# VH-VL binders against StAR-related lipid transfer protein 4 (Stard4), part 22

Target 1, 199 residues: StAR-related lipid transfer protein 4 (Stard4), of Mus musculus (Mouse) (q99jv5)
Amino acid sequence: ASISTKLQNTLIQYHSIKEDEWRVAKKVKDVTVWRKPSEEFNGYLYKAQGVMDDVVNNVIDHIRPGPWRLDWDRLMTSLDVLEHFEENCCVMRYTTAGQLLNIISPREFVDFSYTVGYEEGLLSCGVSVEWSETRPEFVRGYNHPCGWFCVPLKDSPSQSLLTGYIQTDLRGMIPQSAVDTAMASTLANFYSDLRKGLR
Key: E = the ipSAE of ESMFold2; O = the ipSAE of OpenDDE; V2 = 0.75 times the mean of E and O plus 0.25 times the DockQ between their complexes.

## First folded at step 13 (VH-VL; framework fv_nezutatug)

Design q2 (from k6 with light chain G28D; at its last look DockQ between E and O 0.91; V2 from the best seeds 0.88)
Fold by OpenDDE, look of step 13:
Structure q2 (fold): chain C 199 residues (1-199), chain A 122 residues (1-122), chain B 107 residues (1-107)
Amino acid sequence: as target 1 above (199 residues)
Amino acid sequence: QVQLQESGPGLVKPSQTLSLTCTVSGYSISSGYYWGWIRQHPGKGLEWIGSIYHSGNTYYNPSLKSLVTISADTSKNQFSLKLSSVTAADTAVYYCAREVDEYDIEGYMDVWGQGTTVTVSS
Amino acid sequence: DIQMTQSPSSVSASVGDRVTITCRASQDIYSYLAWYQQKPGKAPEPLIYAASTLQSGVPSRFSGSGSGTDFTLTISSLQPEDFATYYCQQSWSTPYTFGQGTKLEIK
């Protein structure tokens, strides 16, 4: 409960950051990715935004931990719910494929996930937690407070505005340029893949 | 072998709609990739018009967005381009191409049609 | 939009020569750069993608290098069939944009 409350408040704060504080990192296929220095670690906080041609509930159902994420997200190679709590909370473990021709080897994440109502939409957020089990084939990454806001478009309720805030420490010995490339591309592809999955 | 072939009228009158179709052989458009249109004005460089995924997701060059419609017909293994209200500036060789959709290498065209010349003239 | 600038616009060379063409992006595109060859009356054909990866079937005399904003296409030993116009293309952002082209002519 304390984690979820703090997480929600943090994401809401991110969502209130002024536009002039963001720098465009990538614009592709009707998605924009911005970045700014993170206050959580020596890296960037990313903002991504795009319109989805679907209602909020369905968009978030595809994003949040569940049976649908693996169907469309090409970067995610596995997803396991380790613990399930009430009120749309769980601990999940997921893995990602290698990136940039394996300059970035496969990663593993163990995240607390929380989905809650936000305005007329939903917020699905998460943060990495400690987990004792290790798998040598994966480098353990760490997600600082991150999440997805999804709200209906004012003039088109059948469409949703999806805004993400992501700040991932991939860890390992990776050149910063590789991290920058991977993060921006991953977020852009996330939207593209999601759009494919929703159709 | 994957092949793309453009088809459509080579002459279009000003203010009319340019319509082209690309027929894909040797590969199903429903299997993946994006499918794009690129044009080349006489003696000029290349201009990306837009691309489509077989599910119907389309992305357009903002400079042409209001005038362009790209569609796909998976049953015929074709995708099409419509450009409305054409002018002399739309005279060009039009190419359809397969746009790679893989992490780290997405966005380049690995297979092209031979191109079709479209002239806008009264 | 990202602007792509090639240099030179034209170059004259002889068979056997080493030829270098450069492409500059108006902003960082990392390695999202492709090179195409276009012969008169023909469609462009891909030579290199991801800045330095040779397209399947392309002779090894072609090579690409660079990252960020500056890129280079090199033909180590020019062959008769290499006289054509070459284009770079960024695939980092949409709209995808091409360089203005470099015409490689016989000296």
Scores: ipSAE 0.899, ipTM 0.947, lowest interface PAE 0.5, mean pLDDT 96
Fold by ESMFold2, look of step 13:
Structure q2 (fold): chain C 199 residues (1-199), chain A 122 residues (1-122), chain B 107 residues (1-107)
Amino acid sequence: as target 1 above (199 residues)
Amino acid sequence: QVQLQESGPGLVKPSQTLSLTCTVSGYSISSGYYWGWIRQHPGKGLEWIGSIYHSGNTYYNPSLKSLVTISADTSKNQFSLKLSSVTAADTAVYYCAREVDEYDIEGYMDVWGQGTTVTVSS
Amino acid sequence: DIQMTQSPSSVSASVGDRVTITCRASQDIYSYLAWYQQKPGKAPEPLIYAASTLQSGVPSRFSGSGSGTDFTLTISSLQPEDFATYYCQQSWSTPYTFGQGTKLEIK
């Protein structure tokens, strides 16, 4: 309960960061990705925003740990729920494909995941936790507090505004330009893949 | 083997709607990629108009967004362009193209149609 | 929008010459840069994607280099079929944008 409340409050604080603190990283296919230096690690906090042509519940159900995530997310190669706490929280382990001709080799993450109401919509957030079991084919990455806010579009209730905050330490030795490319492009591709996958 | 062919009227009157169709052979448009329209003005540069994924996700050049509609008909293996309220400035060669949709290399056009000339007479 | 500026606007060269064409982006596009060749009366054809990767079937005399904002297309030992107009295109952001072209002519 304590961890989930702190995580939620951290994401709400990120959602309040003034627009002039953000630098645009990429604008593509009706998605804008911004970044600013992270306060959690030597890297960037990324913000992404775009409209989804679906209602909040369906959008978040495709993002949160669940049966649909692997159907649409081309970067995510596996997802296992390791511990269940309640319907709205769990510990999950997921893996990602290599990027940039394997300059970024496949990663795995073990995250606490928590979904909760936010205004007229939902917040699905997470943070990596300690997990001793590792697998040699993956580099264990670390997600600092991250999450997805999804609220109905006020003038178009069949649509949702999806805003994400992501700060991933990919670990290992990766050229900074490769990190910058991969983070921004992955967030933009997340939106395009999700749009294709909504049922 | 993949071929794209534009079709539609070569002459359009000002204020009318330009309507073009691209017929794809050797590849099913429902199998992937984005499908795009690019135009080339007389003696000058290329301009991306927009792209569509077969399920209907569509993206437009903001300079044309209120005037353009791109649609797909997977049963005919075709996608189409409608550009409303045309003027002489819309006179160009119009190309359809296949846009790569693959991480790290997305957004280039790997197959082009032959082009169709559209003249908007004043 | 990301503006793409090509230089030179035209090049006059002989068969066997080495030619370099440059393309500059107004913002960092990393390696999201493609090159196209267009012969008179024909559609553009892809040559290079991801700044430096040759499209299949493209002769090895073509090469691309650069990242960030500055990119080059090099043609070693020109052949008669290489006289054409060349365009660069960025795909980092939409709208995708093209350079204004470089016309390569027979000297």
Scores: ipSAE 0.834, ipTM 0.917, lowest interface PAE 0.7, mean pLDDT 92
ESMFold2 (binder alone), look of step 13: mean pLDDT 92; pTM 0.945

Design q3 (from k6 with light chain A50Y; at its last look DockQ between E and O 0.89; V2 from the best seeds 0.86)
Fold by OpenDDE, look of step 13:
Structure q3 (fold): chain C 199 residues (1-199), chain A 122 residues (1-122), chain B 107 residues (1-107)
Amino acid sequence: as target 1 above (199 residues)
Amino acid sequence: QVQLQESGPGLVKPSQTLSLTCTVSGYSISSGYYWGWIRQHPGKGLEWIGSIYHSGNTYYNPSLKSLVTISADTSKNQFSLKLSSVTAADTAVYYCAREVDEYDIEGYMDVWGQGTTVTVSS
Amino acid sequence: DIQMTQSPSSVSASVGDRVTITCRASQGIYSYLAWYQQKPGKAPEPLIYYASTLQSGVPSRFSGSGSGTDFTLTISSLQPEDFATYYCQQSWSTPYTFGQGTKLEIK
């Protein structure tokens, strides 16, 4: 409960950051990715935004821990729910494929996940937690407070605005330029893949 | 072997709609990739018009967005381009191409049609 | 939009020569850069993608290098069939944009 409350408040604070504090990192296929220095680690906080041609509930159902994420997200190679707390609260473990022609080896994440109502939409957020079990074939990454806001478009309720805040420590010995490339590309592809999955 | 072939009228009058179709053989458009249109004005460089995924997701060059419609017909293994209200500036060789959709290497065209010349003239 | 600038616009060379073409992006595109070859009356054909990866079937005399904003296409030993116009293309952002082209002519 304390984790979820803090997480929610943190994401809301990110969502209130002024536009002039962001710098465009990538624009592709009707998604914009911004970044700014993170206050959580020596890296960047990313903001991504794009319109989805679907209602909020269905968009978030595709994003949140569940059976649907693996169907469309090409980067995610596995997803397991390790613990259930409440209907919208769990601990999940997921893995990602290698990136940048395998310069970045596969990663593993163990995240606390929480989905809650936000305005007329939903917020699905998460943060990495410690997990003792290790698998040598994966490097353990770490997600600082991150999440997805999804709200209906004011003039078109059948569509939704999806805004993400991501700050991932991939860890390992990776050049910063590779991290920057991977993060921006991953977020852009997330939207493209999600759009494919929603249809 | 994957092949793309453009088809459509080579002459269009000003203010009319340019309509082209690309027929894909040797590969199903429903299997993946994006499918794009690129044009080349006489003696000039290349201009990306837009791309479509077989599910119907389309992305357009903002400079042409209001005038361009790209569609796909998976049953015929074709995708099409419509450009409305054409002018002399739209005279060009039009190419359809397969746009790679893989992490890290996305966005380049690995297979091209032979191109079709479209002239806008009264 | 990201602007792509090639240099030179044209170059004359002889068979056997080493030829270098450069492409500059108006902003950083990391390695999201492709090179195409276009012969008169023909469609462009891909040579290099991801800045330095050779397209399947392309001769090894072609090579690409660079990252960020500055990129280079090199032909180590020019062959008769290499006389053509070459284009770079960034795939980092949409709209995808091409360089203005470099015409490689026989001396």
Scores: ipSAE 0.906, ipTM 0.949, lowest interface PAE 0.5, mean pLDDT 96
Fold by ESMFold2, look of step 13:
Structure q3 (fold): chain C 199 residues (1-199), chain A 122 residues (1-122), chain B 107 residues (1-107)
Amino acid sequence: as target 1 above (199 residues)
Amino acid sequence: QVQLQESGPGLVKPSQTLSLTCTVSGYSISSGYYWGWIRQHPGKGLEWIGSIYHSGNTYYNPSLKSLVTISADTSKNQFSLKLSSVTAADTAVYYCAREVDEYDIEGYMDVWGQGTTVTVSS
Amino acid sequence: DIQMTQSPSSVSASVGDRVTITCRASQGIYSYLAWYQQKPGKAPEPLIYYASTLQSGVPSRFSGSGSGTDFTLTISSLQPEDFATYYCQQSWSTPYTFGQGTKLEIK
């Protein structure tokens, strides 16, 4: 309960950061990705935004832990629910494929996930938690508070505005230019892949 | 071997709609990639017009967005370009191309059609 | 929009020469740069993607280098079939944009 409330409040704070604090990192296929220095680690907090041609519930159902995520997300290679607390929260473990000609090797994350109402839409957010079990084929990364806000467009109820906040410590020894490339590209590809996968 | 072939009228009158079709052989457009249109003006460089994914997701050059429509017909393995309200400035060679949709190299055109010349003249 | 500027606009060279063509982006594009070769009356053909990776079937005398804003295409020993116009293209952001071209001519 305490972790979920703090996580939600942190994401709402990020969603109120003034526009002039953000710098554009990538703009491609109707998605804009910005970044600013993270307050959680030596890295960046990324913001992404784009319109989805679907209603909030379906968009968020494809993002939160569930059966559809692996169907469309080319980066995510596995997803397990390790502990279930309530219908809207769990601890999940997921893995990601290698990136940039395997300069970034496969990663593993163990995250607390929490989905809650936000205005006329939903917020699905997460943060990595300590989990002692590791697997040698993966580098254990760490997601600092992150999440996806999804609300209906005011005068276009068949569409949703999807805004994400992501700050991932990939760990390991990765050249900074590779980190910067991968973070911005992954967020842009998230949108294009999700658009292809919505049912 | 993947092949792309443009077809359509070579002469279009001002204010009319330019309509071109790209026929793809050796690869199903429903199997992936984006499918794009690029034009080359006389004595000028290349200009990306837009791209489509087979399910209908489309992206356009903002300079042309209000004038351009790209569509796909997976049953015919074709995709098409319509450009409305043409002027002499739209005279160009029009190419269709396959746009790579893979991390690291997305947006690279790995297969091109032979091109079709379109002249806008009264 | 990201502007792509090529230099020089044309080059006259002899068979066997080493030729260098440059491409500059108006803002950083990391390694999201491709090179194309176009012969008269033909479509562009892919040469290089991700700044330095040769397309399959492209001779090893072609090479690409650079990242960020400054990129180079090099032909180490020019062959008769290499006389063409060369274009760079960035794919970091849409609209995808091309350089204005560099025409490589027989001296």
Scores: ipSAE 0.802, ipTM 0.908, lowest interface PAE 0.8, mean pLDDT 92
ESMFold2 (binder alone), look of step 13: mean pLDDT 92; pTM 0.945

Design q4 (from k6 with heavy chain G36H; at its last look DockQ between E and O 0.13; V2 from the best seeds 0.00; counts 0 for: pae O 5.7 > 2, placed apart)
Fold by OpenDDE, look of step 13:
Structure q4 (fold): chain C 199 residues (1-199), chain A 122 residues (1-122), chain B 107 residues (1-107)
Amino acid sequence: as target 1 above (199 residues)
Amino acid sequence: QVQLQESGPGLVKPSQTLSLTCTVSGYSISSGYYWHWIRQHPGKGLEWIGSIYHSGNTYYNPSLKSLVTISADTSKNQFSLKLSSVTAADTAVYYCAREVDEYDIEGYMDVWGQGTTVTVSS
Amino acid sequence: DIQMTQSPSSVSASVGDRVTITCRASQGIYSYLAWYQQKPGKAPEPLIYAASTLQSGVPSRFSGSGSGTDFTLTISSLQPEDFATYYCQQSWSTPYTFGQGTKLEIK
């Protein structure tokens, strides 16, 4: 409960950051990615935003821990729910594929996940937690407070605005430029893959 | 050194499908870059056709979207363009190009193929 | 779509001249603007990216400036090899669009 409350408040604060504090990192037709220096670690906080042609509940159901995420997210190679709490809270472990021709080797994450109502939509957020079990084939990454806001469009309730805040420490010995490239590309591809998954 | 080379038939009949391939050497198309097709009608300017990202995501010019398909073959380090139902208006030099995918320099094509001329004629 | 309008469409100049080409976007594109040089029968080659950053290997006589909607390519002292057609290109949004081109000819 303490973690979820703090996490929610943190994400709401991110969502309130003024537009002029963000710098465009990637611009494609279907999504925009911004970044700014993170206050949590020596890296960047990323903001991604795009319109989804689906209702909030279905969009978030595809994003939050569950059986659907692996169906569409090409970067995610495994997803396990390790602990259940309330219906909207869990600890999950997931792995990612290698990126940038394996300059970035596969990563593993263990995150606390929390989904809650936000305005007329939903917030699905998470943060990495310590987990003693290790698998040598994966580098353990760390997600600082991150999450996805999804709210219905005012003029089109069948569509929703999906906004993500991501600040991931991939760890390992990788060039910062590679990290930046990977993060921007990952977020752009996330939207494209999600759109395909929602069809 | 990165090199791009367009290949395909130089002559296509109206209503047929134009098929071109860009072969990339010195760099893997499975990297985090965008790969583009651009054309230039004789004596005219440049027109962006579309692009493919290494993930397989594609982006098309809306004016051509219904007629264009871009695909990639990572095993051959190639990406291809298909333009269906061609007309004389599709006569052009076709270029493939690589977009630098780094922070704050996206959309900039740093390496181009030499171009291949395609004539649509009966 | 974002329209890119270059001015002038053509310009005649002499070796040693200062040449300025402008490009206007129909909407704000920040600094997502590139300049290319194209010689007859050849593919375009990059000159400037991010509005003002010189491509590696490009002579320092070339420079780019501007942001938002108005951009400028400048050749401080024209050389014989600079006679060509120049294009601006926006990369702010898809579809990517080019200016109509500026043909730089010998006076």
Scores: ipSAE 0.019, ipTM 0.618, lowest interface PAE 5.7, mean pLDDT 92
Fold by ESMFold2, look of step 13:
Structure q4 (fold): chain C 199 residues (1-199), chain A 122 residues (1-122), chain B 107 residues (1-107)
Amino acid sequence: as target 1 above (199 residues)
Amino acid sequence: QVQLQESGPGLVKPSQTLSLTCTVSGYSISSGYYWHWIRQHPGKGLEWIGSIYHSGNTYYNPSLKSLVTISADTSKNQFSLKLSSVTAADTAVYYCAREVDEYDIEGYMDVWGQGTTVTVSS
Amino acid sequence: DIQMTQSPSSVSASVGDRVTITCRASQGIYSYLAWYQQKPGKAPEPLIYAASTLQSGVPSRFSGSGSGTDFTLTISSLQPEDFATYYCQQSWSTPYTFGQGTKLEIK
């Protein structure tokens, strides 16, 4: 769909943002998380980067909508594909667990998802779409354009460099310090959880 | 109940390589999260050396990165520390430790070995 | 690197006293702080994680508080087994770093 072209171009733009525009939010093990003010909403655009010990296709297959995601992602509690368009794009609804002792209560998101080639690797990206059905046990959040770039490591072709861009409006009434903590920590945990899930 | 035990020589000569092994019992290192080496200098505080995930991913204190190697042998349920080109400054008690594998709890060591004293002679 | 500074370096106290030990981080670490207790000749033992959550089996006379850069460990009524050295540790970023320790001695 036409959404996919706009989404892809937006993520490529984020991937070209100069290093000096980013501020480090968290660095733990070999994962670095940065942030900068978002152009999409009153919040932050987060960037995360780290190396995965697997090839691009397998890494992205575990991130994109599919049967593997719930096996490893401890934050994601459910995933339903609501509409299939092509193998590489869909509309999905997913839910997340409560965070920080339920200071952030469970959320749900309805996202358009699109996976496409990028250089010698892949880009898997998404953005929330309107969906009228809501459920009272969840707060409906909104993902502004987000995605994961995964490319082979030049000198180590069995490894991949995974770079993510995330800007989530969690909605509801959450203290800002809890939002900041949850966003940075979720991205760092993503890498550790994915590493356990690969294999 | 999980237990960690360090082993290796207690005396190492300057410029040589210090080699230590941590043997884990009551728990598989391949079922766990990260496994750590931490040392304590005489009369001083604790220093994190580095960690390993059982698949071989390692993370080192930048001050030691060119000198340290951590490896794992899942068939023996062990992980090991090698520290090259040691000096008197490397004299310390060396501990191995397990990191808690719980969401949103990072870098908390819930099980420690008893420690092994290493002295770098002369 | 995040520097962790404990105060005081040592304290002399009597059984039954209330003791407070402080730990200051050189930058914000939210609540990514742990406390360990180390008795002479033994390994450090976990005491508190996430700044204020007691490890299972730790007596309720121990409590932790703080967030950001300033943290405290409080022992409300000292017992003979509490004479030890206490360390704080941050885990917000690697390298993980420890305070220099606070030795709690019998007065």
Scores: ipSAE 0.409, ipTM 0.785, lowest interface PAE 3.4, mean pLDDT 90
ESMFold2 (binder alone), look of step 13: mean pLDDT 92; pTM 0.946

Design q5 (from k6 with heavy chain I105Y; at its last look DockQ between E and O 0.93; V2 from the best seeds 0.87)
Fold by OpenDDE, look of step 13:
Structure q5 (fold): chain C 199 residues (1-199), chain A 122 residues (1-122), chain B 107 residues (1-107)
Amino acid sequence: as target 1 above (199 residues)
Amino acid sequence: QVQLQESGPGLVKPSQTLSLTCTVSGYSISSGYYWGWIRQHPGKGLEWIGSIYHSGNTYYNPSLKSLVTISADTSKNQFSLKLSSVTAADTAVYYCAREVDEYDYEGYMDVWGQGTTVTVSS
Amino acid sequence: DIQMTQSPSSVSASVGDRVTITCRASQGIYSYLAWYQQKPGKAPEPLIYAASTLQSGVPSRFSGSGSGTDFTLTISSLQPEDFATYYCQQSWSTPYTFGQGTKLEIK
């Protein structure tokens, strides 16, 4: 409860950041990715935004921990719910494929996940937590407070505005340029893949 | 071997709609990739028009978005281009191409049609 | 939009020569750069993708290098069939954009 409340408030704060504080990192296939220096770690906080041709509930159901994420997200190679709590909370473990021709080896994440109502839409957010089990084939990454806002479009309730805030420490010895490329590309591809999955 | 072939009228009158179809052989468009249209004005460089995924997701060059419609027919293994209200500026060789959809190097065209010339003239 | 500028616009060379063509992006595109070869009356054909990866079937005399904003296509030893127009293309952002082309002519 303490984690979820703090997480939600943090994401709401991110969502209130003024537009002029963001720098465009990538624009592709009707998605824009911005970035700004993170206050959580020596890296960037990314903002991604795009319109989805589906209702909020269905969009978030595809994003949140569940049986659907693996069907469409090409970057995610596994997803396990390690612990389930009430009120749309869980701890999940997921892995990602290698990136940039394996300059970035596969990563593993263990995140607390929380989905809650936000305005007329939903917020699905998460943050990495400590987990003792280690798997040598994966480098453990760390997600600082991150999440997805999804709200219906004002003039078209059958469509949704999906806005993400992501700040991932991939860890390992990776050139910063590679990290920058991977993060921007990952977020762009996330929208592209999600759009494919929703149709 | 994957092959793409453009088809459609080579002459279109001003203000009319240019319609082209690309027929894909040797690969099912429903298996993946994006499918794009690129044009080349006489003596000029290349201009990306737009692309489609077989699920129906389309992306257009903003400079042409209001005039362009790209569609796909998986049953025929074809995708099409419609450009409305054409002018002389739309005279070009039109290419259909397969757009790579792989992480890290997506967005380049690995297979092209031979191209079809479209002239806009009265 | 990202502007792609090639240099030179044209180059004359002889068989056996080393030829270098450059492409500059108006902003960083990392390695999202492809090179195409186009012969008169033909469609472009891919040579290089991801800035430096050789397309399958392309002779090893072709190579690509660079990252960020500056890229280079190199033909180590020019062959008769290499006289053509070459284009770079960025795929970092949409709309995808091409360079204006470099015409490689026989000296």
Scores: ipSAE 0.881, ipTM 0.941, lowest interface PAE 0.6, mean pLDDT 96
Fold by ESMFold2, look of step 13:
Structure q5 (fold): chain C 199 residues (1-199), chain A 122 residues (1-122), chain B 107 residues (1-107)
Amino acid sequence: as target 1 above (199 residues)
Amino acid sequence: QVQLQESGPGLVKPSQTLSLTCTVSGYSISSGYYWGWIRQHPGKGLEWIGSIYHSGNTYYNPSLKSLVTISADTSKNQFSLKLSSVTAADTAVYYCAREVDEYDYEGYMDVWGQGTTVTVSS
Amino acid sequence: DIQMTQSPSSVSASVGDRVTITCRASQGIYSYLAWYQQKPGKAPEPLIYAASTLQSGVPSRFSGSGSGTDFTLTISSLQPEDFATYYCQQSWSTPYTFGQGTKLEIK
């Protein structure tokens, strides 16, 4: 419960960071990805933003833990709910495919997930938690506070503005250029893959 | 073997709409990839116009966005380009192409049509 | 937009020569770089993707290298059929952008 309040407040703080603190990392297919140094670890906090041609509830239902995530997300290879607390929060475990010709080997994450109202839309956020069970085929990564804000687009009632804040420690020994490439490109591909999944 | 073929009028008057169609054979456009239009200006080289995924997701060069429409017809295995309010600056060879959609190396064109010359003149 | 600058704009060379063409991006594009060959009156054809991977069916005398902002296409032993214009293209960001081309002429 207290973790959800702290997580929500942290994401709202990220959502108020001034424009001049961000540096553009990638602009592709109607999505912009920015980054700034993280205050949580030796890495970056990423911001991504783009318009989705769907209403808030359906967009967030495809992102939050649920039955549709594996249908569209080409990077995610498994998703399990380990503990269920309420309709809007759980502990989930998910895995990701290798990237950059397996320079980044498959990862796993165990995250607390929390979805709540935000203005006229929704915030779905998460953070990694300690989980003692490990599996040798995966490197255990860590997500610092992260989340997705989705609000109706003004003057376009069938569309939503989706803004994400992501700060992932992939762990292991990975060349920095590979980390930078993977973080920016997978965020951009997240949007294009989600757009395909919503149709 | 995948082949792409452009069709449409070679001469268009200023202020009119340029309309081109790309017919794809040897591959179903509903099976994947993005499908794109590129033009080659006399002396200026190649310019990406835009791309479409078969479900309707479209992406345009921002310099042309208010003037361009790309659409797909999966029943005919075709995709099309419309460019409104043309001027002499739109005179070019127009190519359709298949755009690769793979993590880590997406966005290059692995199959091209032969090209069609469009002249905008009074 | 990411500007792609090729050099030289043209080159004359003899059969058997090693030819090197460069391409520079105005900002980092990692390895999101392709090379195309275009013969007169024909469409461009892919040669190399991901900066260094040869497209299937491309002769091994062609090679690509580089990452970040500086990229090179090399023909190790020029053949008469290599007369063409060569273009680089970045795909890190949209709009996708091309170099202005390098015309290779056989003496």
Scores: ipSAE 0.809, ipTM 0.906, lowest interface PAE 0.7, mean pLDDT 92
ESMFold2 (binder alone), look of step 13: mean pLDDT 91; pTM 0.943

